# Ledger of designs, part 26: VHH binders against A disintegrin and metalloproteinase with thrombospondin motifs 9 (ADAMTS9)

Target 1, 201 residues: A disintegrin and metalloproteinase with thrombospondin motifs 9 (ADAMTS9), of Homo sapiens (Human) (q9p2n4r1735to1935)
Amino acid sequence: LPQNCKEVKRLKGASEDGEYFLMIRGKLLKIFCAGMHSDHPKEYVTLVHGDSENFSEVYGHRLHNPTECPYNGSRRDDCQCRKDYTAAGFSSFQKIRIDLTSMQIITTDLQFARTSEGHPVPFATAGDCYSAAKCPQGRFSINLYGTGLSLTESARWISQGNYAVSDIKKSPDGTRVVGKCGGYCGKCTPSSGTGLEVRVL
Key: E = the ipSAE of ESMFold2; O = the ipSAE of OpenDDE; V2 = 0.75 times the mean of E and O plus 0.25 times the DockQ between their complexes.

## First folded at step 20 (VHH; framework vhh_6fv0_2)

Design w1 (from q2 with L100F; at its last look DockQ between E and O 0.45; V2 from the best seeds 0.00; counts 0 for: pae O 6.4 > 2)
Fold by ESMFold2, look of step 20:
Structure w1 (fold): chain B 201 residues (1-201), chain A 121 residues (1-121)
Amino acid sequence: as target 1 above (201 residues)
Amino acid sequence: QVQLQESGGGLVQPGGSLRLSCAASGFTFSSYYMYWVRQAPEKGLEWVSNIDSGGSSTYYKDSVKGRFTVSRDNAKNTLYLQMNSLKPEDAAQYYCAKDFEYYSGEPWDYRGQGTQVTVSS
């Protein structure tokens, strides 16, 4: 059985983009192969719960008074805010790219993402420029349930920026992660030292 | 270089009025939100008011709403604060501050030297 999309192309004679079963770490996994018409096909995982549960946000509102954290950190539509953070964006994901050699998600590949407003935001990333009082508003969500994959325990996030903060919650089985991240201005991203490593369930 | 110069402070009786001015230079004044902030002795900086780049939207701390009015004249590169019905609690050094995006410092780091407002018995 093929172990990557290049082998699907060679061994099965397939030339169309689509879902194929690959043997990954001793288990059969459904992988979307893209670029099959080329010499460099890429492997993607189709997210069963889709873009409603897999998204990344850099929040666009900034407090008029950045020294406060109003509403106990809750997001309010009627905040005393400016909607003018130029780095703001929202991306949602139907598929994510995986490097099958390292078993890492390639968070910056947005080929199967939809950016519905603002700038594209990499998978597993969130941020804002809302407050200097450690009041994060940007959100991301990861749901790998049903894909046959989970995040390993080594996956961790870093916060970068002035007054940067993050609140990251991982499920025990590694299939769900949600984060709230921000600063003045701040973002959270997966650590480059750990990456966003997955294992086959 | 960014230059902000506040003026118009002074001594006033409770219930009195003052008008502060802030002369701006060294940047494109009309491109930025501008702020009024104040500092009482041994206190931190406190947000008072701000105004958008075009002057159409104004915002106030609750305790000064209805008494203070922020405005700007982009042709003169000048920010104003009209302060009416002044109270002893308004006594402070008043600063104008330039807005900044992608900020790495403290809120309102780009401010002038300030002008003193004193409200006495």
Scores: ipSAE 0.372, ipTM 0.765, lowest interface PAE 3.3, mean pLDDT 91
Fold by OpenDDE, look of step 20:
Structure w1 (fold): chain B 201 residues (1-201), chain A 121 residues (1-121)
Amino acid sequence: as target 1 above (201 residues)
Amino acid sequence: QVQLQESGGGLVQPGGSLRLSCAASGFTFSSYYMYWVRQAPEKGLEWVSNIDSGGSSTYYKDSVKGRFTVSRDNAKNTLYLQMNSLKPEDAAQYYCAKDFEYYSGEPWDYRGQGTQVTVSS
């Protein structure tokens, strides 16, 4: 059985992009092979729960009073704020790229991501410039349920920027992660750099 | 480098008035929001007011609304705070601060040495 998309080409004579079953760490996983017409196809994982539960957001509003956290930290679109943070954006994900050799999710690959607002935001990333009072508004969501993959225990996030704070929650099985990140201005990104380590369930 | 210098503080009786000034240099003053913040003894830094780059929009802490007025003269690189009907709880060291610029790494709390406002009968 093929272990990557290149082997799919070799063993099956496949040349079209699509879902294929690959043997990954001893188990069959469904992997989307992209670029099968080329000599360097890439492996992607289709996210069962799609855009609604797989997204990254850099929140675009900044409080007029950056020293407070109004509404107990709850987001409000009618906040007393400026709506001029140029780094803001919202990206959702149908597929995510995986490096099957390192078993890393490549968070910066946005080939199957949709940016509905502002600038593209990498997978598993969030931020804002909302407040300096520990009031994060940027959000990210990861749902790997149904993919056969989960994040390993090594998956961690780092906070970057001024007054940066993060609140990240991971499910016990590692298939679900939600995070709130922000600062004035701040963000959170995976500590692994461009990727998140996953394991086969 | 960014320079901010506050002035105009002093001692006044309750109900009195002061006009603070902030002289700015080392950056394009007219391109930035400007802030007034204050710090009373044994208290944290408190936001008082801010004004947009053009001076068309002003914002105030609730407790100073109707009493304080922020303004700016971009030609003079100067920020102002007119304080009327001063109360004892307004006593603090007042600072002007430059708007935060993420790409430059300058925090929003970049401010001058401050000017002391004392309100006492």
Scores: ipSAE 0.017, ipTM 0.322, lowest interface PAE 6.4, mean pLDDT 89
ESMFold2 (binder alone), look of step 20: mean pLDDT 80; pTM 0.817

Design w2 (from r2 with K61R; at its last look DockQ between E and O 0.86; V2 from the best seeds 0.00; counts 0 for: pae E 3.6 > 2)
Fold by ESMFold2, look of step 20:
Structure w2 (fold): chain B 201 residues (1-201), chain A 121 residues (1-121)
Amino acid sequence: as target 1 above (201 residues)
Amino acid sequence: QVQLQESGGGLVQPGGSLRLSCAASGFTFSSYYMYWVRQAPEKGLEWVSNIDSGGSSTYYRDSVKGRFTVSRDNAKNTLYLQMNSLKPEDAAQYYCAKDLEYWSGEPWDYRGQGTQVTVSS
């Protein structure tokens, strides 16, 4: 069986974008091949739980009083806030790109993402400019369940920015990660040193 | 460079009134939210009020709502705080502060030297 989308073209004569079964690290994995009419097709994983459980957010509200963390850190639409953080955005994902040689998610490939508000936000990224009191409101969510992949323990997030803070929860099996990230202004992203590495289950 | 100069403080009796002014220069005043913050002895800076760049929306800490009114005159690059029904707990050094750029800085880094409000007797 082919080990990447280029081999699907060569070995099976296929030229159409679509789902194909590939042999990855000795295991069968379902991969969406995009750009099959070109010399450089790309590999994507279709997320079984889709947009509702796979999203990235830079939150757009900023407290009028940035020195507090109201509502015990809970998000309220009736907060005493400005909605004027120009970097804000919300992206949700139906598929994510994977580099099958390195087994890394390419978080900046938004081919199969929908940005419903503001700027595009890379996969596994969150932030805000809400409060200097370490009160993160930006959210991201990853759910790889049913894809045949899980995140390895090497996946790390870095917080960047003024008063930056993150609260990231990983499931023991590596299929689910949720994060709350922010600052004044702050964000969290996967570490460039480790990337967002996955393994085949 | 950003310059902010507060004035109008003084000594008043409980229940009295003061009007604070803040003269601004060195930046495009009409493009920024402006703030009033205060500092009592042995305390940190405390948010009092702010106003949007056009002057149409005003915001107050709960303890001053109904007593204080923030306003601005963008033609004169001046911020105001009308303080009515003053209480002893309002005594503090009052600062005006320029809103920060979203990507960096400390809350209220750009503030003036302040003007003292004393409420006694």
Scores: ipSAE 0.332, ipTM 0.736, lowest interface PAE 3.6, mean pLDDT 91
Fold by OpenDDE, look of step 20:
Structure w2 (fold): chain B 201 residues (1-201), chain A 121 residues (1-121)
Amino acid sequence: as target 1 above (201 residues)
Amino acid sequence: QVQLQESGGGLVQPGGSLRLSCAASGFTFSSYYMYWVRQAPEKGLEWVSNIDSGGSSTYYRDSVKGRFTVSRDNAKNTLYLQMNSLKPEDAAQYYCAKDLEYWSGEPWDYRGQGTQVTVSS
C-alpha cells in the first residue's frame, strides 16, 4: 500500500488529484493528493467539519482606549473601536497540508483555504491589536474529528508581540482546539518545533 | 523625530473652561490619529479623547462627554482640546499623543511634556 501520493503514482499509475487511501503509521487514512500530474504531489487532509470549525482570524478592531478590556473581554462589533487595522483577515479551511514524514501540519499552505475578509491568515493562528489590557479577540479553531488524526501532546502555541496573550483549549483526544489570541499588537502561532504535530488515532 | 508640545493649562475654578493646544512636528500630522491623555497624581495615564486623521470623527471617555471637544487644524499641525464645565476630578497633567505604530511601544509613547490643569475653588 502506498505511503504517500508519490507512491500512489508509482504503484497505481494514478495521475489525477483526489482522495486516496494511504498507509500512514500502520493505519489506512484517506489523504487528498494534489498535483498528481507533477513529480512532487502534496498530501492534504480533508477536514470533515470544514470552514465552520476550521478557521483563523486576525481581528480588525482596536479600542480607542487601549488600556481597557470592556464587556468582560467579550467581542462586540459595536465596540468603541477603530476599524482600520489593515492587517486583519479571516481564513477558513477545507483541507490542510500535512507533511507525512514529520507528521506535522503545514500551517502556511493556503491552497485549500478561503479568505473571506482582509488578508490570508495561516492555519491555527490568531491575533489582534485590540487592547493592551489582556483582552484577546482574535480566534482560531481546529477540528480534526473524522480525519483519523489528532494533535499530539507536544503541540504548543507561542505568543508574539506587545502585550500578547492567548487562551487556548484543547480537547482530551486532541481532535479539537480553539484559541483566543491578541495584544497591542499580538498573535499566537504554533511553536516552530513540534508546534502542530499530529498522530494517527 | 516626533515632537509634541502642549500648552494652555492653568488654574481654574470648578465650572471654568480651558483650551489646550498641541503643536506637532517631525511627522506627517494629517496622516495620524491624535490623542489626548491625562495623568492625575498617583494615577496612571488614562485616555481622554482621540480624533481621526481628517478630524471628521471624534471620541471621548464617558466622564468628559458633552464637556470636552477635541479638534485639529492640519494646516497648522495643531491639536486642540476645549474643556468646559471643568470638575476637580479633571485636574491632571494633560498630554497630546501621536497614534502608536503597530507592534511597538506602550500606548501613547509618542507624547509631549504635558500641560498642567488644576481645578480648585
Scores: ipSAE 0.845, ipTM 0.950, lowest interface PAE 0.6, mean pLDDT 95
ESMFold2 (binder alone), look of step 20: mean pLDDT 81; pTM 0.815

Design w3 (from r2 with K61Y; at its last look DockQ between E and O 0.61; V2 from the best seeds 0.00; counts 0 for: pae E 5.8 > 2)
Fold by OpenDDE, look of step 20:
Structure w3 (fold): chain B 201 residues (1-201), chain A 121 residues (1-121)
Amino acid sequence: as target 1 above (201 residues)
Amino acid sequence: QVQLQESGGGLVQPGGSLRLSCAASGFTFSSYYMYWVRQAPEKGLEWVSNIDSGGSSTYYYDSVKGRFTVSRDNAKNTLYLQMNSLKPEDAAQYYCAKDLEYWSGEPWDYRGQGTQVTVSS
């Protein structure tokens, strides 16, 4: 069985983009092969739960008083805030790119992402410029359930920016991750050292 | 480079008034929200007031509402803070600050040297 999309081309003579079964780390996984007409096809994982549970957001509101955390940190659209943060954005994901050699998700590949608001936001990334009072409003969500993959224990996030804070929760099986990140201004991203490494279940 | 210079501070009795000014240069003044912040002895920076780029919207810390008024003259690149009914608790070094940019340094990093306000009988 092929181990990557290039091998799919070689072994099966396939030239069309689509879902293929690949042998990955001893398990048969369904992988979407994109760019099969080229010499450098790319591997993607189709997210079963799609946009609703796979998204990244940079929140666009900023408190008039950046030293406060009103509503006990809960998001409210009617907040006493400015709504003109141009760096804001919301991206959702149907597929995510995977490097099968390193077994890492390439978070910056947005080929199968939809940006519904503002600027594109990488996978597993969130941020805001809401407050300097530990009041994160940016969100990201990862749901790998049904893909045959899960995040490893080594998967870590780093906080970047001023007064940056993050609250990240991962399910025991590593298939579900949700995070709130922000600052004045701040974000969270997967650590470059560990990346967003996945394992086969 | 961003330059901000505060003036107008001084010594006043409780109930007195002061008018602070801030001369701005090195950036498009009319494009930015501007802030007044203050720092009392042995305390951190405290947000006092801010004003939008056009001067149409103003916001205040609760303790200064009704007593302080922020305004701006974009033609003169100047920010103002009218302080009435001053209280001893208002005594601080007052700073004018430019709006924070995306991924810039600490909040209100772009501020002047400040002007001292003392309230004493």
Scores: ipSAE 0.203, ipTM 0.616, lowest interface PAE 2.6, mean pLDDT 92
Fold by ESMFold2, look of step 20:
Structure w3 (fold): chain B 201 residues (1-201), chain A 121 residues (1-121)
Amino acid sequence: as target 1 above (201 residues)
Amino acid sequence: QVQLQESGGGLVQPGGSLRLSCAASGFTFSSYYMYWVRQAPEKGLEWVSNIDSGGSSTYYYDSVKGRFTVSRDNAKNTLYLQMNSLKPEDAAQYYCAKDLEYWSGEPWDYRGQGTQVTVSS
């Protein structure tokens, strides 16, 4: 059975984008093949829970007084704040790209993301410029349940910025991760050393 | 180079008034929010007030609301803080700061020497 989208073209004569079953690490996975008209098709995983549970946010509000963490860290629309963080954005994901050789999610591929506000935000990232007082507002969510994949234990996040704080919670089975990330212009991203590695369930 | 020069501090009695000024140069003053912050010797830096680039919106720390008024004159590149009904707890070195987006290190970009406000009988 084919092990990547290029083999789907060769072995089955397929020329259309769509869902195909591939043999990956000894298991069948349903993989969306994109760019099948070209010499370089790309492999994507369709997320069963879609955009409601798979999103990335850079929060756009900045406190007038960034030395405080008002509302015990809760978000309010009536904050003493300015909506002027130019890096802000919100992206949600119906599919994510996977490199089947390394078994890593390509977080910067936004082909099947929808950016509803501001700038595109890579998968599994979040940030803000809200507060310097351990008050992260940016959020991301990952839900791989039903895809046949889970994150490995090697997947970890790094915080970037002098005031960056992250609070990241992973499910034991590796299918769900939620994060709150931010600081005074800080963010969290998957570590470049480990990447965002998945395994076949 | 951004330059900020504070003036107008001094010694006053409780209930007195002072007007601080901040002369700005080296940047387009009218494009930025401007801030007043203060620091007492045994305390960290404290936000006092800020004002939007056009001067239409002003914001204040709760303890100074109704007593302090921030304003700006964009034609003169000058920021002001009118301080009325001064209390001993207002004594501090006062700095003006240019608004900063994408800053790291301190929350505000303050560069001047500041101006000392002392409140005592």
Scores: ipSAE 0.122, ipTM 0.601, lowest interface PAE 5.8, mean pLDDT 88
ESMFold2 (binder alone), look of step 20: mean pLDDT 81; pTM 0.821

Design w4 (at its last look DockQ between E and O 0.64; V2 from the best seeds 0.00; counts 0 for: pae E 6.1 > 2)
Fold by ESMFold2, look of step 20:
Structure w4 (fold): chain B 201 residues (1-201), chain A 122 residues (1-122)
Amino acid sequence: as target 1 above (201 residues)
Amino acid sequence: QVQLQESGGGLVQPGGSLRLSCAASGFTFSSYYMYWVRQAPEKGLEWVSNIDSGGSSTYYKDSVKGRFTVSRDNAKNTLYLQMNSLKPEDAAQYYCAKDLETWYSGEPWDYRGQGTQVTVSS
């Protein structure tokens, strides 16, 4: 069986975008091949739980008083806040791009993402400019369950920015990750040194 | 260079009033939110009030709401704080502060003046 989308074209004579079974690390994976009309198709994984459980957010509200963490860190619609963080955005994902040679998620490929507000936000990224009191409000969620993939133990996040803080929780099987990230202003993103590596289950 | 100069502090009895002023220069005053913050002896800086760049929206710490009024005159580059019904707990050094750019990596209210002292007698 083919090991990438280019081989699907060559070995199967296929030229339509769609789901194909590929042999990856000795196991079958369902991969969405995009750009099959071209010489350089791209490989995506369709997220079984979809965009409700796969999203990235840079939260747009900032406290009038940045030295507090009100509501014990809970988000409230009626906060004493200003909605003026220009980097804010929310992106949700139906599919994510994977580099099958390195087994890395390409977090900046937004081909199958929907940005419903503000700027596009890469996969596995969150941030805000809410508070200097370590009160993160930006959220991301990853759910790979049912895709045949999980994150490896090498995947780590880095916090960047002034008063940056992150609270990232990974499931033991590597299929679920949720994060709360922010600062004054701050964000979290996968470490460039480790990337966001996956393995075939 | 940002320059902020507070004035109008003084000694007042409980229930009295004071009006603070802040003269601003070295930046485009009308482009920024402006803040009033205060510091009591042996305490950190405490947010009191802020106002948007145009002067249309004002915000207050709960304990001063209804007693204090923030305002600005963008033609005169001046921020004001009208303080009524003053209480002993309002005694502090009061500072005006310029809003920070979101890329700035310093402390909240780093751009503030020397302050003006408000003392409430018993």
Scores: ipSAE 0.588, ipTM 0.866, lowest interface PAE 1.9, mean pLDDT 93
Fold by OpenDDE, look of step 22:
Structure w4 (fold): chain B 201 residues (1-201), chain A 122 residues (1-122)
Amino acid sequence: as target 1 above (201 residues)
Amino acid sequence: QVQLQESGGGLVQPGGSLRLSCAASGFTFSSYYMYWVRQAPEKGLEWVSNIDSGGSSTYYKDSVKGRFTVSRDNAKNTLYLQMNSLKPEDAAQYYCAKDLETWYSGEPWDYRGQGTQVTVSS
């Protein structure tokens, strides 16, 4: 059984992009092979829950008073805010890139990401310039349920920027992660810099 | 170098009025939001008002709404704060502050002047 998309090409003579079953760490996983016409196909994982639960956001509103955290930190679009944060954006993900050698999600690959607002935002990344008062509004969501993959314990995030804060919650099984990140201005990104480590369930 | 110089403060009775001015230099004044902040004795800096770069939109702390008016003259590189119906709780050192760059590491109103004292007393 093929272990990567390149082997799919070799063993099956496949040249079309699509879903294939690969033997990954002793289990059969459905992997989307992209670029099968090339010598360097890439592996992607189709997210079952798609856009609704797999997204990354840099929130665009900034408080006129950056020293406060109104509404107990809850987001309100009718806030006393500026709406001119140029780094703002919203990206949702249907597929994510996986490096099967390192078993990491390549969070910066946006080939199958849809940016509905502003600038593209990498997977598992969020930020804002909302407030300097520990009031993060940027959001990211990861749902790997149904993919056969989960994040390992080593999958962590770092806060970067001025007054950067993060509130990140991971499910016990590692299939679900929700994060709020922000600052003045701040963001959260995967700590490894290379991606998010995953394991086969 | 960013320079901000506030003026117009003074002693007034409750219900009185003052008009503060802020002369700006060392940056493209017309490109930035500008802020008024104040610091009362034994209190931290607090936001009072801000105005967008063009002067078309103004925003106020709830306690000063209807009493204070922020404006700007970009041709003169000057920010103003008209303060009417002054109350004792308005007494503070008033500062004008330049909006920070998004990449700036520091406090929200690090770019501010020396301030002008407003005292409200009978």
Scores: ipSAE 0.833, ipTM 0.948, lowest interface PAE 0.5, mean pLDDT 95
ESMFold2 (binder alone), look of step 20: mean pLDDT 79; pTM 0.804
OpenDDE, look of step 20: ipSAE 0.817; ipTM 0.944
ESMFold2, look of step 22: ipSAE 0.083; ipTM 0.593
ESMFold2 (binder alone), look of step 22: mean pLDDT 80; pTM 0.810

Design w5 (from u4 with L100F; at its last look DockQ between E and O 0.19; V2 from the best seeds 0.00; counts 0 for: pae E 3.8 > 2, placed apart)
Fold by ESMFold2, look of step 20:
Structure w5 (fold): chain B 201 residues (1-201), chain A 121 residues (1-121)
Amino acid sequence: as target 1 above (201 residues)
Amino acid sequence: QVQLQESGGGLVQPGGSLRLSCAASGFTFSSYYMYWVRQAPEKGLEWVSNIDSGGSSTYYKDSVKGRFTVSRDNAKNTLYLQMNSLKPEDAAQYYCAKDFEHWSGEPWDYRGQGTQVTVSS
């Protein structure tokens, strides 16, 4: 059985983008092969729960008074806010790219993402420029359930910015992660040292 | 480098008025929100008011609404705070502060040396 999309081309004679079963770490995994007409096809995992449960956000509102955490930290459409954070964006994901040699999610590959507002935001990333009072508004969500993959315990997020705060919750089985990240102006992203490593279930 | 110079402070009786000015240079004044913040002795900086880059929208701490008016003159690179019906709790060092666009150090890091407002009784 093939172990990457290039082998699917060579061993099975396949030339179309699509879902294929690959032997990864001794187990079968369903992988979407993209770019099969090229010399460098890429491996993606189709997310069963799609863009409703897999998204990244840099929140676009900034408080007039950044020293407060109003509304008990809740997001309000009628906040006393400036709607002008130029780094803001929202991306949702139908598929994510995986490097099968390192078992790392490639968070910056946006081929199967939709950016519905603002700038593209990498997978597993959130931020804002809302408050200096530890009041994160940016959200990300990861749901790998049904993909055959889970995040390993090595996955760590780093916070960037003087007031950056992150609150990241992982499920015990590593298939679900939600994060709240932000600051004045802060974000969280997977550590480059640990990456966003997955294992086959 | 950003330069902000506040003026117009002084001693006033309760119920009196002062007008503060802030002369700005070293940046494109008309592109930024501008702030008034204040600090009483041994207290942190307190937000008082801010105004958008064009001067069309103004915002105030609840305790000063109806008494203070922020304005700006983009042709003169000057920010103003008209302070009416002054109370003893308004006594503080008042600072003019520039907003930032992308990266945060501290809130209101770009501020002047301030001007003292003293309300006697």
Scores: ipSAE 0.307, ipTM 0.728, lowest interface PAE 3.8, mean pLDDT 90
Fold by OpenDDE, look of step 20:
Structure w5 (fold): chain B 201 residues (1-201), chain A 121 residues (1-121)
Amino acid sequence: as target 1 above (201 residues)
Amino acid sequence: QVQLQESGGGLVQPGGSLRLSCAASGFTFSSYYMYWVRQAPEKGLEWVSNIDSGGSSTYYKDSVKGRFTVSRDNAKNTLYLQMNSLKPEDAAQYYCAKDFEHWSGEPWDYRGQGTQVTVSS
């Protein structure tokens, strides 16, 4: 059985993009092969829960007074804030790219992402410029349930920026991760040291 | 291009006063919020104060409230920071910054070279 999309081409003579079953770390997984007409096809994982539970957001509102965290940190569109943070954006994901050699999710590949607002935001990334008072509003969500994959215990996020804070929660089985990140201005991204490593369930 | 030039720093004793200035050019000064930030030795950059485009609203870090006053003269394209009752912990390189976007770069990319404030007896 093929272990990557290139082998699918070689073994099956396939040239069309689509879902294929690959042997990954001893188990059969469904992988979407993109660019099968080329010599360098790429592997993607289709997210069963799609856009609703797989998204990344840089929140666009900024408090007039950055020393406060109103509403106990709850988001409100009618806040006493500016709504002109140009770095803001919202991206949702139907598929995510995976490097099958390193078993890392390539968070910056947005080929099958939809940006519904502002600027595109990488997978598993969130941020804002909301407040300097530990009041994160940016959100990201990961749901790998049904894909046959889960994040490893080594998956970590780093906070970057001024007054950056993050609150990240991962399910015990590693298939679900939600995070709130922000600062003045700040964001969270997967650590470059550990990356976003996945394992086969 | 955006140009910001800070001045007015110096050496003062605890309890002393300084007035910092920031000369701005290369953008419509009166259209932007302006910020003061500072960086002490071996510490990170921290927000100190900001003022809205019209100068009607001002905001301050808690530790400087009642002591520092930010103001602006849009006709002169100049931002000010009056610093009274200075403390040793106020010693830092002070920068002015234009309303900024943080996502793709380092914090406070649109800032000047700074002016040094030293507080010592």
Scores: ipSAE 0.388, ipTM 0.737, lowest interface PAE 1.2, mean pLDDT 92
ESMFold2 (binder alone), look of step 20: mean pLDDT 82; pTM 0.825

